# VH-VL binders against C2 domain-containing protein 3 (C2CD3), part 1

Every score and structure here is a prediction.

Target 1, 169 residues: C2 domain-containing protein 3 (C2CD3), of Homo sapiens (Human) (q4ac94r1171to1339)
Amino acid sequence: SSGLLDVGLRYRRSPRTAEGVLAARTVSISVQIIRACGLQAAAKALAEREPALQFSATVGVNASVTTHLSFLPQGEQRRTHPVACSFCPEFSHHVEFTCNLVTQHCSGEACFLAELLEFAEVIFAVYHENTKSASDIISIESCKEYLLGVVKVPTKELLIKRSGITGWY
Positions, changes and structure headers below are counted from each chain's first letter, unless a header gives other numbers; antibody chains are not in Kabat numbers.
ipSAE, averaged over its two directions, is called F for ESMFold2-Fast, E for ESMFold2 and O for OpenDDE. V2 adds 0.75 times the mean of E and O to 0.25 times the DockQ between the complexes of E and O.
Where letters were taken out, [cut] stands.
Atom coordinates printed by the task and the answers are left out, and those that the model quotes come from them; centres of patches stay.

## First folded at step 4 (VH-VL; framework fv_levilimab)

Design A13 (from F8 with heavy chain K101D)
Fold by ESMFold2-Fast, scan of step 4:
Structure A13 (fold): chain C 169 residues (1-169), chain A 123 residues (1-123), chain B 111 residues (1-111)
Amino acid sequence: as target 1 above (169 residues)
Amino acid sequence: QVQLVQSGGGLVQPGGSLRLSCAASGFTFSDYWMSWVRQAPGKGLEWVSGIYSGGSTHYGDSVKGRFTISRDNAKNTVYLQLNSLRAEDTAMYYCARQPYDSGWSLGNAFDIWGQGTLVTVSS
Amino acid sequence: DIQLTQSPSSVSVSVGERVTIDCKSSQSVLYSGNTYLNWYQQKPGQAPQLLIYAASTRESGVPDRFSGSGSGTDFTLTISSLQAEDAAVYYCQQSYSTPLTFGQGTKLEIK
């Protein structure tokens, strides 16, 4: 791995709507990205591959993190705002993914979300972004991003832990 | 009229760089995810990179660390910066538009394509 | 990564014949009732064009002779009465997850 990421995951029922029956058919998977630390090694490895980036030990990186649930479509991905000039950025980022209790299996047969979670993972990709401020809006020609590392957190424990899962990955 | 007009290709030596541009017109550019798809001579289609309206970017494994996708919503243009080019990067490069929002998530297909820009990497 | 395998790799048929092209996904591309499988047509010297999205929905302007079917992992593109202008390479594509992937293509030739 190229860095440490402090995250939290929780399985929750969707909030009640005027029609309580509708809400009962879905659940929310809550993802928190608290902070990353130890990005010096990843930045050094990146600078060796791309010498023109010109990192220094005192400056840090402009880190952002994308979150993807392995069983959801790509359009469901989320991204943090970049945190400028840090090897230990604090994101304090929270997102929710709404999931149906029953989905399709690879063979076209229906399966419970619980069966998917046994083998699924939450995928975090950590990037260095050439941005002018702490924003995930990239609209200028010279903006670039570089992968620092990927962190994968298995979802299997969400089925058995009432408090969810938290820790460094 | 909805269209994507591409420019910026050419012949470069291995290790060289190029920047491809794709200018959009006839639609609200910021509502769409933009992608680059390439095709080597006589080969199939390969997705290269995508950028969401919020600026999040994604890359195919073969180009990570060498290519950079970016967009300028004020100019309705998406760019692909190609660095450290290799002979195997020789291809026709297409930009394409993709709807992805919650009311339009059916298929998330590339419904509009640019005309293509040829990139040749040769000594 | 999701792998898409098309069959056949090439087919040669006469005008007026029925053609089917199959696409098999290494994993399901269905989520919440939506299928993230699309079909494209590419004629020589041209950019690809969208034919079918969401496995079975025909894109505006695409002739009725083109239809798509399937769900989960097994998909089929059908051309019910082939015309000369249908000579092209056909690609299936998944938009379920990045990296987005295409099948290897099926070349359709007219006798």
Scores: ipSAE 0.000, ipTM 0.523, lowest interface PAE 12.4, mean pLDDT 79

Design A14 (from F8 with heavy chain K101R)
Fold by ESMFold2-Fast, scan of step 4:
Structure A14 (fold): chain C 169 residues (1-169), chain A 123 residues (1-123), chain B 111 residues (1-111)
Amino acid sequence: as target 1 above (169 residues)
Amino acid sequence: QVQLVQSGGGLVQPGGSLRLSCAASGFTFSDYWMSWVRQAPGKGLEWVSGIYSGGSTHYGDSVKGRFTISRDNAKNTVYLQLNSLRAEDTAMYYCARQPYRSGWSLGNAFDIWGQGTLVTVSS
Amino acid sequence: DIQLTQSPSSVSVSVGERVTIDCKSSQSVLYSGNTYLNWYQQKPGQAPQLLIYAASTRESGVPDRFSGSGSGTDFTLTISSLQAEDAAVYYCQQSYSTPLTFGQGTKLEIK
């Protein structure tokens, strides 16, 4: 049970009607990614079959993290900026997802966001970005990403804990 | 021209394995999510698996643990490794691309499809 | 999982008539003004082709007799002035979340 990511999740009812941006009856789910650690072990394990990772497994990875809420469209994923050459990168990344409080089933039944959160999760994927140096003549033709790890955080505690969810996962 | 050209497939016994390939041309392959969709004879469409540009993978419940999707962005190719095949896996398998860009009007629709690869599992 | 139910399962219509196909989702496929509902046409022996994406936007090259409408959970594909080449199976599909799902299909036959 070693944690890879130091994260924070909060559930906030925040209708920003003064700005005209958010509709009434929406909530924000805020996600904070503070740092990752333990990436050298993941990089070394993957380097056993990926020769391109051997140098990065020794000196540091170029890590970025994607965040996906399991009940939102996949295209609504967010990604941190990459942090170069580190096995314990600090991201200090904060994003908010705007969610409607109520959806409608095809049978006409209302489905509350609380019902989705009881069974949903926040999915974090940690990647190494291995890019080749571009010469004056040769463009970078391909950039390959390597999946270092996946962290899943259940959202059900957001319904019962006002301070949110914080810690290593 | 934007196109997806499929290869692989064939006849196998239950418990056998196959590897399907889908070669892309005419577009920036790394900008797109790639999926496999299958269709059993006379039946409807079933999404099987998808892979993001960064390598994150997703699977339908019926194939989890048996099928593996992968991609090689340098070769503009997506693969589907089929293991522990069952008679009910008999289907035409299509590869298809979808945009993953947040906020784009394409809505993650499958706008380009491969020609299909037939997989038959019989004893 | 999001379930999509199409109606009717099959329909026979004459050339020149209007036909509508309905698709109902078990939950909303709308997020932040974007609707993740698509329509495909599949002719016998061929791969599916995209007709409509984002519920109402016609794919390039698709004749204007095809139109999509709806929001949230209830969607409709309309074909005005049906042509003989429109005989096919039509599928709705949600791209909101994995697993991605399709409706069961509507077979459109020309009488």
Scores: ipSAE 0.007, ipTM 0.538, lowest interface PAE 9.9, mean pLDDT 81

Design A17 (from F8 with heavy chain W104Y)
Fold by ESMFold2-Fast, scan of step 4:
Structure A17 (fold): chain C 169 residues (1-169), chain A 123 residues (1-123), chain B 111 residues (1-111)
Amino acid sequence: as target 1 above (169 residues)
Amino acid sequence: QVQLVQSGGGLVQPGGSLRLSCAASGFTFSDYWMSWVRQAPGKGLEWVSGIYSGGSTHYGDSVKGRFTISRDNAKNTVYLQLNSLRAEDTAMYYCARQPYKSGYSLGNAFDIWGQGTLVTVSS
Amino acid sequence: DIQLTQSPSSVSVSVGERVTIDCKSSQSVLYSGNTYLNWYQQKPGQAPQLLIYAASTRESGVPDRFSGSGSGTDFTLTISSLQAEDAAVYYCQQSYSTPLTFGQGTKLEIK
């Protein structure tokens, strides 16, 4: 099979100014999640693992996607709002991660962002959110999350491609 | 009311296996990341493993390939399967929750801890 | 891996005194204004308890005498007026990246 997520990744530099020295120390990594598709197989696999859950071809899943840059803090994840009852949800989600150009490692040595990107990846985790009486505006009910799949996109080409990385993964 | 109750510890010989359980009550289990932290007798705290609400796992370098963390959100329980146990794995094992609801969470601090389960690996 | 070093390793003080415990990180645990450093208190025979999270925010129920400060790599836990019940081992912890790591601990004893 081919990819689950239609995504785009871009590397952006802030303009340099004498007063914007702090801004000059960082770059932005832009992540766009356009849509997911082909969630029928993942939903079936989840229903087999969790027999209490039942999916049909007409029901769909309540999908949400978390984005994590492998070299950033575990708590610096972004999550889309869930899209209800769909096996091909459209997210049209865009987030930016501010990254330091230089980070100091535990060995005491400086590590450049370019070095991190060479071996790093963007990790997308696709979840089904099973919620009772949840609403988009306010939710009083608890939400249970179930992993549908994980998509990993290498970042090594972000410094090379001006248009970024885009496609199904 | 909010509780993490642990079980499954004991005495085992080197090379043996053990399964630890941590049952959660009083909160929505699936809103939290869960971790295992151990403490050898008279020593400090060492993070062992963590699992996100959806099932993604992470491990400390000393236990990679030997330990497996898992969770059952329907049973509100997190597990740690310990395989190929060594004398240096002897410790009190704690489960602990990390706040995570709808994504972003600052600090991922362990705000609630289980009572601990003693694992002794001895010949 | 991020290494956390605490100082002192142990300290003995009298009730009513001010105590400071330092924690130094081998790399910055600050990202976009958010600091991924936490402090825990462990009394003998008990599980650890969360004291301070995000370097300076007190957990609910923690007495005002406890405060945290610092940014980037250097952090301090302060107990402004020590009480008898504060005898414990204190740990700093980073949640910036896996593997999550703890400092070696500081044992606080009452004279």
Scores: ipSAE 0.011, ipTM 0.557, lowest interface PAE 8.6, mean pLDDT 80

Design A18 (from F8 with heavy chain S105D)
Fold by ESMFold2-Fast, scan of step 4:
Structure A18 (fold): chain C 169 residues (1-169), chain A 123 residues (1-123), chain B 111 residues (1-111)
Amino acid sequence: as target 1 above (169 residues)
Amino acid sequence: QVQLVQSGGGLVQPGGSLRLSCAASGFTFSDYWMSWVRQAPGKGLEWVSGIYSGGSTHYGDSVKGRFTISRDNAKNTVYLQLNSLRAEDTAMYYCARQPYKSGWDLGNAFDIWGQGTLVTVSS
Amino acid sequence: DIQLTQSPSSVSVSVGERVTIDCKSSQSVLYSGNTYLNWYQQKPGQAPQLLIYAASTRESGVPDRFSGSGSGTDFTLTISSLQAEDAAVYYCQQSYSTPLTFGQGTKLEIK
């Protein structure tokens, strides 16, 4: 009943300097993926859909996580390195997204980032990465990804909680 | 120029309901978080509820499930619906604005307050 | 929840004297160079008014005799030369996280 991912999200503005007050045109949204846990159920469900997958319930999965901010293009996704053979992989992954204070993404007109964050979410997709055997020369470039689960974390609290959002989701 | 004008208070019996209104003028209402802060007679200030420009709401533990905050950006008004009122809800209720889009480096302070609306819950 | 504790709860001082009011936070209210600690003045029968925001910046129209200092968890409001009109209750407030919280207040009386 516990969540799949232990994550942290923070909203950061540039600090003021003693030489003057400079307002940044951009802000940074910091995303930490600390670990995933309890991947046994997702792995079991995946194995039932894809019987050809070669992994063990006692060994684990080769998990990686993609991060997507719902108001940014899909091309701006970030991905962790895969962690081999674990149902509770530790990623210790940190990325920052630089976002403009004023955008036109939400409604086709100018829209402030703070307004986007009220309705936006951070989308985490957890994958099992199964690499092909090296005995097939043509398939040495072939890595197939299998979706284990999706976690969505709303961003609306980032504007009021300066300690950020942290916990299992 | 910039002001918040409140209305809707009064005397009500335990278990009763009231709706408080706070009308804003002189500024772009949708750029601000709006909050309600109450003060029981002779006591200190207690934050009750807050609402983002898009309608996301937050409540203090003492009022969760009984009070509802809402806003109408077209009318520049924020509301507080008080239900299942108790004697301990007796207080002066203030509405106040917080800088939303540029408030993070300004302490997100309550820079403008309404005049207050008295709510008395008595049998 | 962040708890704010003010000291003293009440003080009586003569016109022209210096007054200090302390506010202690149960946890840090500093984030990314910004301090989320504010001070308000409430005179009898009136709504509170903002005096100091971000721990040390005076709100527009507030007299120079009011100043704020401190960082992290320990904050002080200072009135350098008390005037009769300064008789009021003073509150510190954190806007760092929900629920937003206030100190219990300090009642300042003029002798």
Scores: ipSAE 0.000, ipTM 0.471, lowest interface PAE 16.7, mean pLDDT 78

Design A19 (from F8 with heavy chain S105Y)
Fold by ESMFold2-Fast, scan of step 4:
Order: C-alpha cells, then sequence, then structure tokens
Structure A19 (fold): chain C 169 residues (1-169), chain A 123 residues (1-123), chain B 111 residues (1-111)
C-alpha cells in the first residue's frame, strides 16, 4: 500500500525554548502528523482479535498517534488528540522536540546529534481509543487503547534535506 | 489487583536455551513498556532488555544477539528468549513495567515488578 | 552509556539516625523540566520496590521519612529517622536513555 501516515519531519535551528529563550546550542526536530488513511484493514484485524470492538470496525476508529524519537527519553513521547469515527482521520498535529546540538560524545568532527540522527528513527504508534461514557465516572482501567499499527521513519535524511522529509509511511 | 506473574527458568547447561514469561493482570498492558532486569547472586541490578507497547526493542550490550524480548498484547504477556546461555547469565530475572503515556510523568520508573525467575547456567 | 555512581557502598547505622545516600550521574538526566532518576529499595529475598521517582516524588505508600533531592547530575536519597525495617540495599536508576542503568547499590545495615 501507499502507507498509513502522512507525516513531515524538519530539522530546525535556534528554537525558542519553553522558557522563551533562544537556545543557540540546541535544535528542534519538528514533527507533523497530517493524517492517517486506509485504517479499514487494521480495524478489521483488531475487531477479529477483540470481539467487543466489532461494532467500532463498521463505524470507523477513534484514532490517536504517539510520537517517540528513538534517542530521546522514553517519557518524552507525545500524543495527538483522538479523532472520532474515521478510517482516514486528519490530525493536523505539530510538535517540537528540543535536542542538544553538541556534546563531548562526538569525535570532534561531528556533533552528537548528527551521529544519532544517522541511525535513529521516529516511531509512530497508531491506536484506537475506546470511548468513555459521557455522564458517569469511568475508572482508568475501563479506558483502553488498542494498537492499530506502528510506523518507523528514519531520520538520516534530516541533515541532508534542510527542507525536511514528507510523505506517506 | 495489579500484578506481574513470572514463569520459566531453571537449571540449564552452557549453550542451552530457556524462555521466560511474565503475565500481567489488573491493568491495561498496552499502556506500559516492559523490561527485564536481572541480578546475579549477591550482585546489583542490571537492565537486560525493554520493549515498547508498539514492539520496538532495546538490549543491553551483554545480551545483544543472544536474547530476544517479545510481547503479546492480546495475552497480556511479555517474554524473554534466552539463547547461547553462559555461566555469567546465572541470575534472578525480573520483569517490570514502566508507564509511558503522555501526561503520565512517573520518571519512567519501574513501579510494579514480578516476583523473579531464577536462571542457573552450570555444567 | 550513563554511569551512576553511589556512595557509600555500605553503611551501618542505629535506629533513629539520619542516613543519606548519594548518586552521581555521568551526564544530566534532566529533559524539559523532567528528571529521569528513580530510587528503589530491595530487602533480602524480595524484588526491588519503587521508593522515589522523578528525583524527588515519593511513591504512594512509601513512608514520609524517605525523601529524594538533587538535579542534573547529583542526587541524594535521605532517610530522616531510620527504622529497623529499612535494612535493605538501595539503588538509584536512570530512565533518561537506553541502556537503562542502575547504580551499584548501597547496603544499609542496622546496628
Amino acid sequence: as target 1 above (169 residues)
Amino acid sequence: QVQLVQSGGGLVQPGGSLRLSCAASGFTFSDYWMSWVRQAPGKGLEWVSGIYSGGSTHYGDSVKGRFTISRDNAKNTVYLQLNSLRAEDTAMYYCARQPYKSGWYLGNAFDIWGQGTLVTVSS
Amino acid sequence: DIQLTQSPSSVSVSVGERVTIDCKSSQSVLYSGNTYLNWYQQKPGQAPQLLIYAASTRESGVPDRFSGSGSGTDFTLTISSLQAEDAAVYYCQQSYSTPLTFGQGTKLEIK
């Protein structure tokens, strides 16, 4: 197939930090999740594994996507808001990850981030989120997420293409 | 009740293989990353391997190429396949969970641990 | 790899005394305001138990005599008034990056 996620990755210099300060020694890796499409097959497979979800597979899925950079702390994962009842959800999600440009781990001819990006990847996990009841308090145990798919995008081209990488993955 | 129940292990000769299992109950398994941590008799803790909810895996240098971590989210179980075992792999092996959801900042700590499974490699 | 060094390696203290255990990281474990350093307690014959996460937040059910402090690379676990049941090995751990690493452990014995 043509891929499930329409994404964009960009290497950005001198971002403003959470404190509002320009960080000359850091860069941002910008991640855009534009949309997912063709989730029918994944939803069908999920409904076969989870009988309680057979109804949702005929109406669409409540999709959300997590983004994880393989070289950043595990807890710095980001998540889109869920998009209800769609096999082709549009997220229009944008997030930035702040990374140190230069460290002492490099040999001196390349920065640490450049070396990491050569072998790193952006990991997107696509989930179906079970809906909560509108009126009553639902325990966290009853709020489930079901994995629909995983998409991995190599970051090795980010330093070659300053305009970034975009496309279906 | 939230718990991790381990099975497998035992005595095996060098070069042998074992498969460890860790069955989760009382929580949504797919909300957690899972790891294996080992402890040789009288020694400290060593992280062995981890698996994200989506299946991406990481290994410590001492076990890379010999051990394989996997998970079955439908069965709420994480596995560790031990191959080409050596005497220095003798240890108590623990499974443990880490929260990872955005907004669940728990320092990615191991908040729940299994009871441990002893692996002894001896000729 | 991030190396964690604990001091002391062992300590023997009387009930009621104050104990501090230090953990030094080879690099910063701080990212975007979050600190990826955790402390565990392991009693003989038992699996480790989480005591402190995010350097200073006490896990639910852990007595308030346990506290954590520090930032960046230097961290401390403090037991303000030692009890007999606190005899254990204590480990710091970083969850900043893989491979995840533990300190070598500090054995706390009660006189």
Scores: ipSAE 0.005, ipTM 0.518, lowest interface PAE 12.7, mean pLDDT 79

Design A20 (from F8 with heavy chain L106Y)
Fold by ESMFold2-Fast, scan of step 4:
Structure A20 (fold): chain C 169 residues (1-169), chain A 123 residues (1-123), chain B 111 residues (1-111)
Amino acid sequence: as target 1 above (169 residues)
Amino acid sequence: QVQLVQSGGGLVQPGGSLRLSCAASGFTFSDYWMSWVRQAPGKGLEWVSGIYSGGSTHYGDSVKGRFTISRDNAKNTVYLQLNSLRAEDTAMYYCARQPYKSGWSYGNAFDIWGQGTLVTVSS
Amino acid sequence: DIQLTQSPSSVSVSVGERVTIDCKSSQSVLYSGNTYLNWYQQKPGQAPQLLIYAASTRESGVPDRFSGSGSGTDFTLTISSLQAEDAAVYYCQQSYSTPLTFGQGTKLEIK
């Protein structure tokens, strides 16, 4: 167990009202993915499951990270640009999720965002993207992605700490 | 293995106060929601109060302003402070835990219950 | 508040018979594919015990004769072959929204 992903999470209730206007009933959850590091072990484990990737794992991985808030639909996930040939990729990725204080995803009774955040997680999935050699070819071919690891960061402290949650996970 | 052991009940006069305790063992207490559920003699179950792992609290309308739920994660204990007690608060009080999984848990049912603590409010 | 209404309020049956207990919710308790409806058994002088959670998942250690079904607003607890030790009060409960609420209970008596 060691931190593989340097992330930051912040809870922002703004935009706030101008004088005479009611406070917005939405919040912004800010997610920063600064970098990943120490991907050697994950790459080695991946190469053991996928022998065809052995060479790629030796020289680094083409890493990308997806961000998924556990209380939002899978289709709302975000993805970083891939960083080629590195075991310590820098993403400098920043994304915001706009959420209602009383979630609109509830069917019937109100589901409070504060209650969801108490037990919710931000789920980061780290992938290796194995692409075909860039050379000369006419056919279109999609990238194949392979899971390197999953990092889960609890959100229970987002409403308590104004500075947010930051660190290696 | 998993246990919730309750204490603190008794007989009090109207207007009196009691503090109920529920000591947890055999699991990671700080990862669970805790609730108090009461049952008046011969009647059904009524949810009284709940507390999330981070300390957020909720109360049933009949007890708002009079009861306070709290928890001490270092001591693996949840408490219910009963103030301004009335005859209609006479009941068996149970503590119970609620599990969760990857956010708002499906079902989040009361899977483990304490043995119950009797509270009698009478002159 | 979500109200849960159970039927019947009491039932008396013989050992070996099938029993069904219904629970109707005033509003849907389904959210994002998850159903927040649970069933409990309370024997005389004992604390309640979880039988079924998420409408249809049997709690570990609960006999196979107990099963739950339903979705949205209408739920059923079934005991397929009643045993003498099943004499108890059965409660449905929603954990969808606070305040958490229970049905009024169904008293099951063995003839």
Scores: ipSAE 0.000, ipTM 0.471, lowest interface PAE 15.5, mean pLDDT 78

Design A21 (from F8 with heavy chain N108Y)
Fold by ESMFold2-Fast, scan of step 4:
Structure A21 (fold): chain C 169 residues (1-169), chain A 123 residues (1-123), chain B 111 residues (1-111)
Amino acid sequence: as target 1 above (169 residues)
Amino acid sequence: QVQLVQSGGGLVQPGGSLRLSCAASGFTFSDYWMSWVRQAPGKGLEWVSGIYSGGSTHYGDSVKGRFTISRDNAKNTVYLQLNSLRAEDTAMYYCARQPYKSGWSLGYAFDIWGQGTLVTVSS
Amino acid sequence: DIQLTQSPSSVSVSVGERVTIDCKSSQSVLYSGNTYLNWYQQKPGQAPQLLIYAASTRESGVPDRFSGSGSGTDFTLTISSLQAEDAAVYYCQQSYSTPLTFGQGTKLEIK
């Protein structure tokens, strides 16, 4: 019951029909990252692994979140803008992934997106971004990311809930 | 002339550390994702780590928590910090680039490779 | 993780003959019409070199005798008229998802 990310997932179907052509169907999987909270424990654990990083109760972390659908290529990942100096950052981030309803299978037979969603997940990776150059807006080349946590949300419920999935994870 | 030149390998004891460097020339470094791929003597290729142009990093399961990839776009260099080295980490380490920009060749293939840097972990 | 399996593990062929190397993926590496499967050649003592990307596109400077085919999960590298310089280990590789993975390699010897 202790959630790290407040997220929402929705499945939207946009069928297209043309005369003399089979309907080419795609769906949109929308992902919302509303906020993260309770990052104090993750930051404390990170500081114990990386002693040069110290987080005070007043400062917080510079959090960003990557979204990855487990059945899509790594290049299709999305990332939020970082939110500075907070243990409860609000992202208000929304992205959509366009997916084909039918893909190829290893034996040459077709796989439906519904079959992929039965066992797939949306993977959220929460990072602390240490840019080193807090007052230097020119120097970005030494950016380094530190993993704070990973949240995995099964997509199975998208097959049975028309309103989608929402809540803390 | 497009080139990746590697340095920083050597012999180290178990538990030790090394930092590998890969210096790029002849192309716009910031347009490419960079990876490290290793090959144990007489064995196949194993992807170790990758870094995107914006600094996002990824690691193979065997090196997570021990290795750190980083890049300096101003110096056209990618680095791999090897910590808590084990005998199983003994390998030739290659750096390689991947094109990713819109309109370029798809497949995110490793089109240019460094010459390789040998890392030997033994007592 | 996506597993790539190559066959055969080794083959010996004479100059001028055709050779075919297969690569099977444990899951599809196709997304939106793009195939994330690449082939590399590694000669003894050298770094690997890219031969084919996106399953079937020859890298610039690679001889016409090399060709790639396949989609989804089943891929083939073909060398139509083998030359002595083609003695090497050949690897397939997927760039679909991390961790990026390679096949175990196929050793090609010229007799």
Scores: ipSAE 0.007, ipTM 0.563, lowest interface PAE 8.9, mean pLDDT 80

Design A22 (from F8 with heavy chain N108H)
Fold by ESMFold2-Fast, scan of step 4:
Structure A22 (fold): chain C 169 residues (1-169), chain A 123 residues (1-123), chain B 111 residues (1-111)
Amino acid sequence: as target 1 above (169 residues)
Amino acid sequence: QVQLVQSGGGLVQPGGSLRLSCAASGFTFSDYWMSWVRQAPGKGLEWVSGIYSGGSTHYGDSVKGRFTISRDNAKNTVYLQLNSLRAEDTAMYYCARQPYKSGWSLGHAFDIWGQGTLVTVSS
Amino acid sequence: DIQLTQSPSSVSVSVGERVTIDCKSSQSVLYSGNTYLNWYQQKPGQAPQLLIYAASTRESGVPDRFSGSGSGTDFTLTISSLQAEDAAVYYCQQSYSTPLTFGQGTKLEIK
């Protein structure tokens, strides 16, 4: 098995203004989710866990992906729009996380972003959203989420690569 | 041989100061978050302070403003400076390493501990 | 601060018996699919040693009779076939948030 998600991560000091270059107290962590592939195996495993769900080549899954940084609260989580009926959904999704260079933990002490990133990760959770479908295979009236898989990308190389981190994970 | 060797404990009067040292060997010191954990005689464990590989620090509520953790990655040593000592600071002080592994944003469990250094604060 | 409460405070059992120690957290220690709960063993006169991390993963070199379970707020350490060398105080610990905190400890004695 190869990677499940085609993603890109970039670290940039932000912003620079029209009035000139300012010393930034924040940085932008850019996350791109281009596409997923190979969701057939995950769908098969899900259908075995949830017998009421069935997936065929013509139906696919209704995939959405959540992005969260391991050092941020769950409330900072971001989500793609769902892509219907595909085992190879294209998201073309881009989000930015604005992070302070120096933060205070709940203890009140300073915590430097560079040290958090050295050992942190970006966590992608891929879900099937079982919504109303034209297909008779899925007949649920409201959306219920089912986990298909989790992809974790370490951020340690983000500080040493100007071009960022990109590829299948 | 992976080990942490501690020194610097002793008997001190209330209001006094001590510097504890913990020398690491057998591993890449800069890959680890280092902490101090203390245990008063006959009592349980209390986390005192932690320091990341790059020097960012955190402290337990009972020691903030009095204790200072620091490290020297070139010497593979972590230190704890104890100031304004009180009778309730009397304890065995342990240093411990915490692996910072992928999938664990605040660090891993304490997998290697020093032998402990006794600090006694008494008049 | 996150508070951990262990039960029982002490237990006395015979060699070969099964022992369970519970740890209850005042709030969830689950974040981003990771559980920030660890178990340590401390024998008299010695420093603590890691047994279990991430609630259920056994540390390298720890006998398979030790196992951990639970999620969110309720956790259990199980010793499936007690040996004489297992007499010790056992502590749960959370690494979810600073200050890091330990349970009050459970003293395990061999009959």
Scores: ipSAE 0.005, ipTM 0.475, lowest interface PAE 12.8, mean pLDDT 80

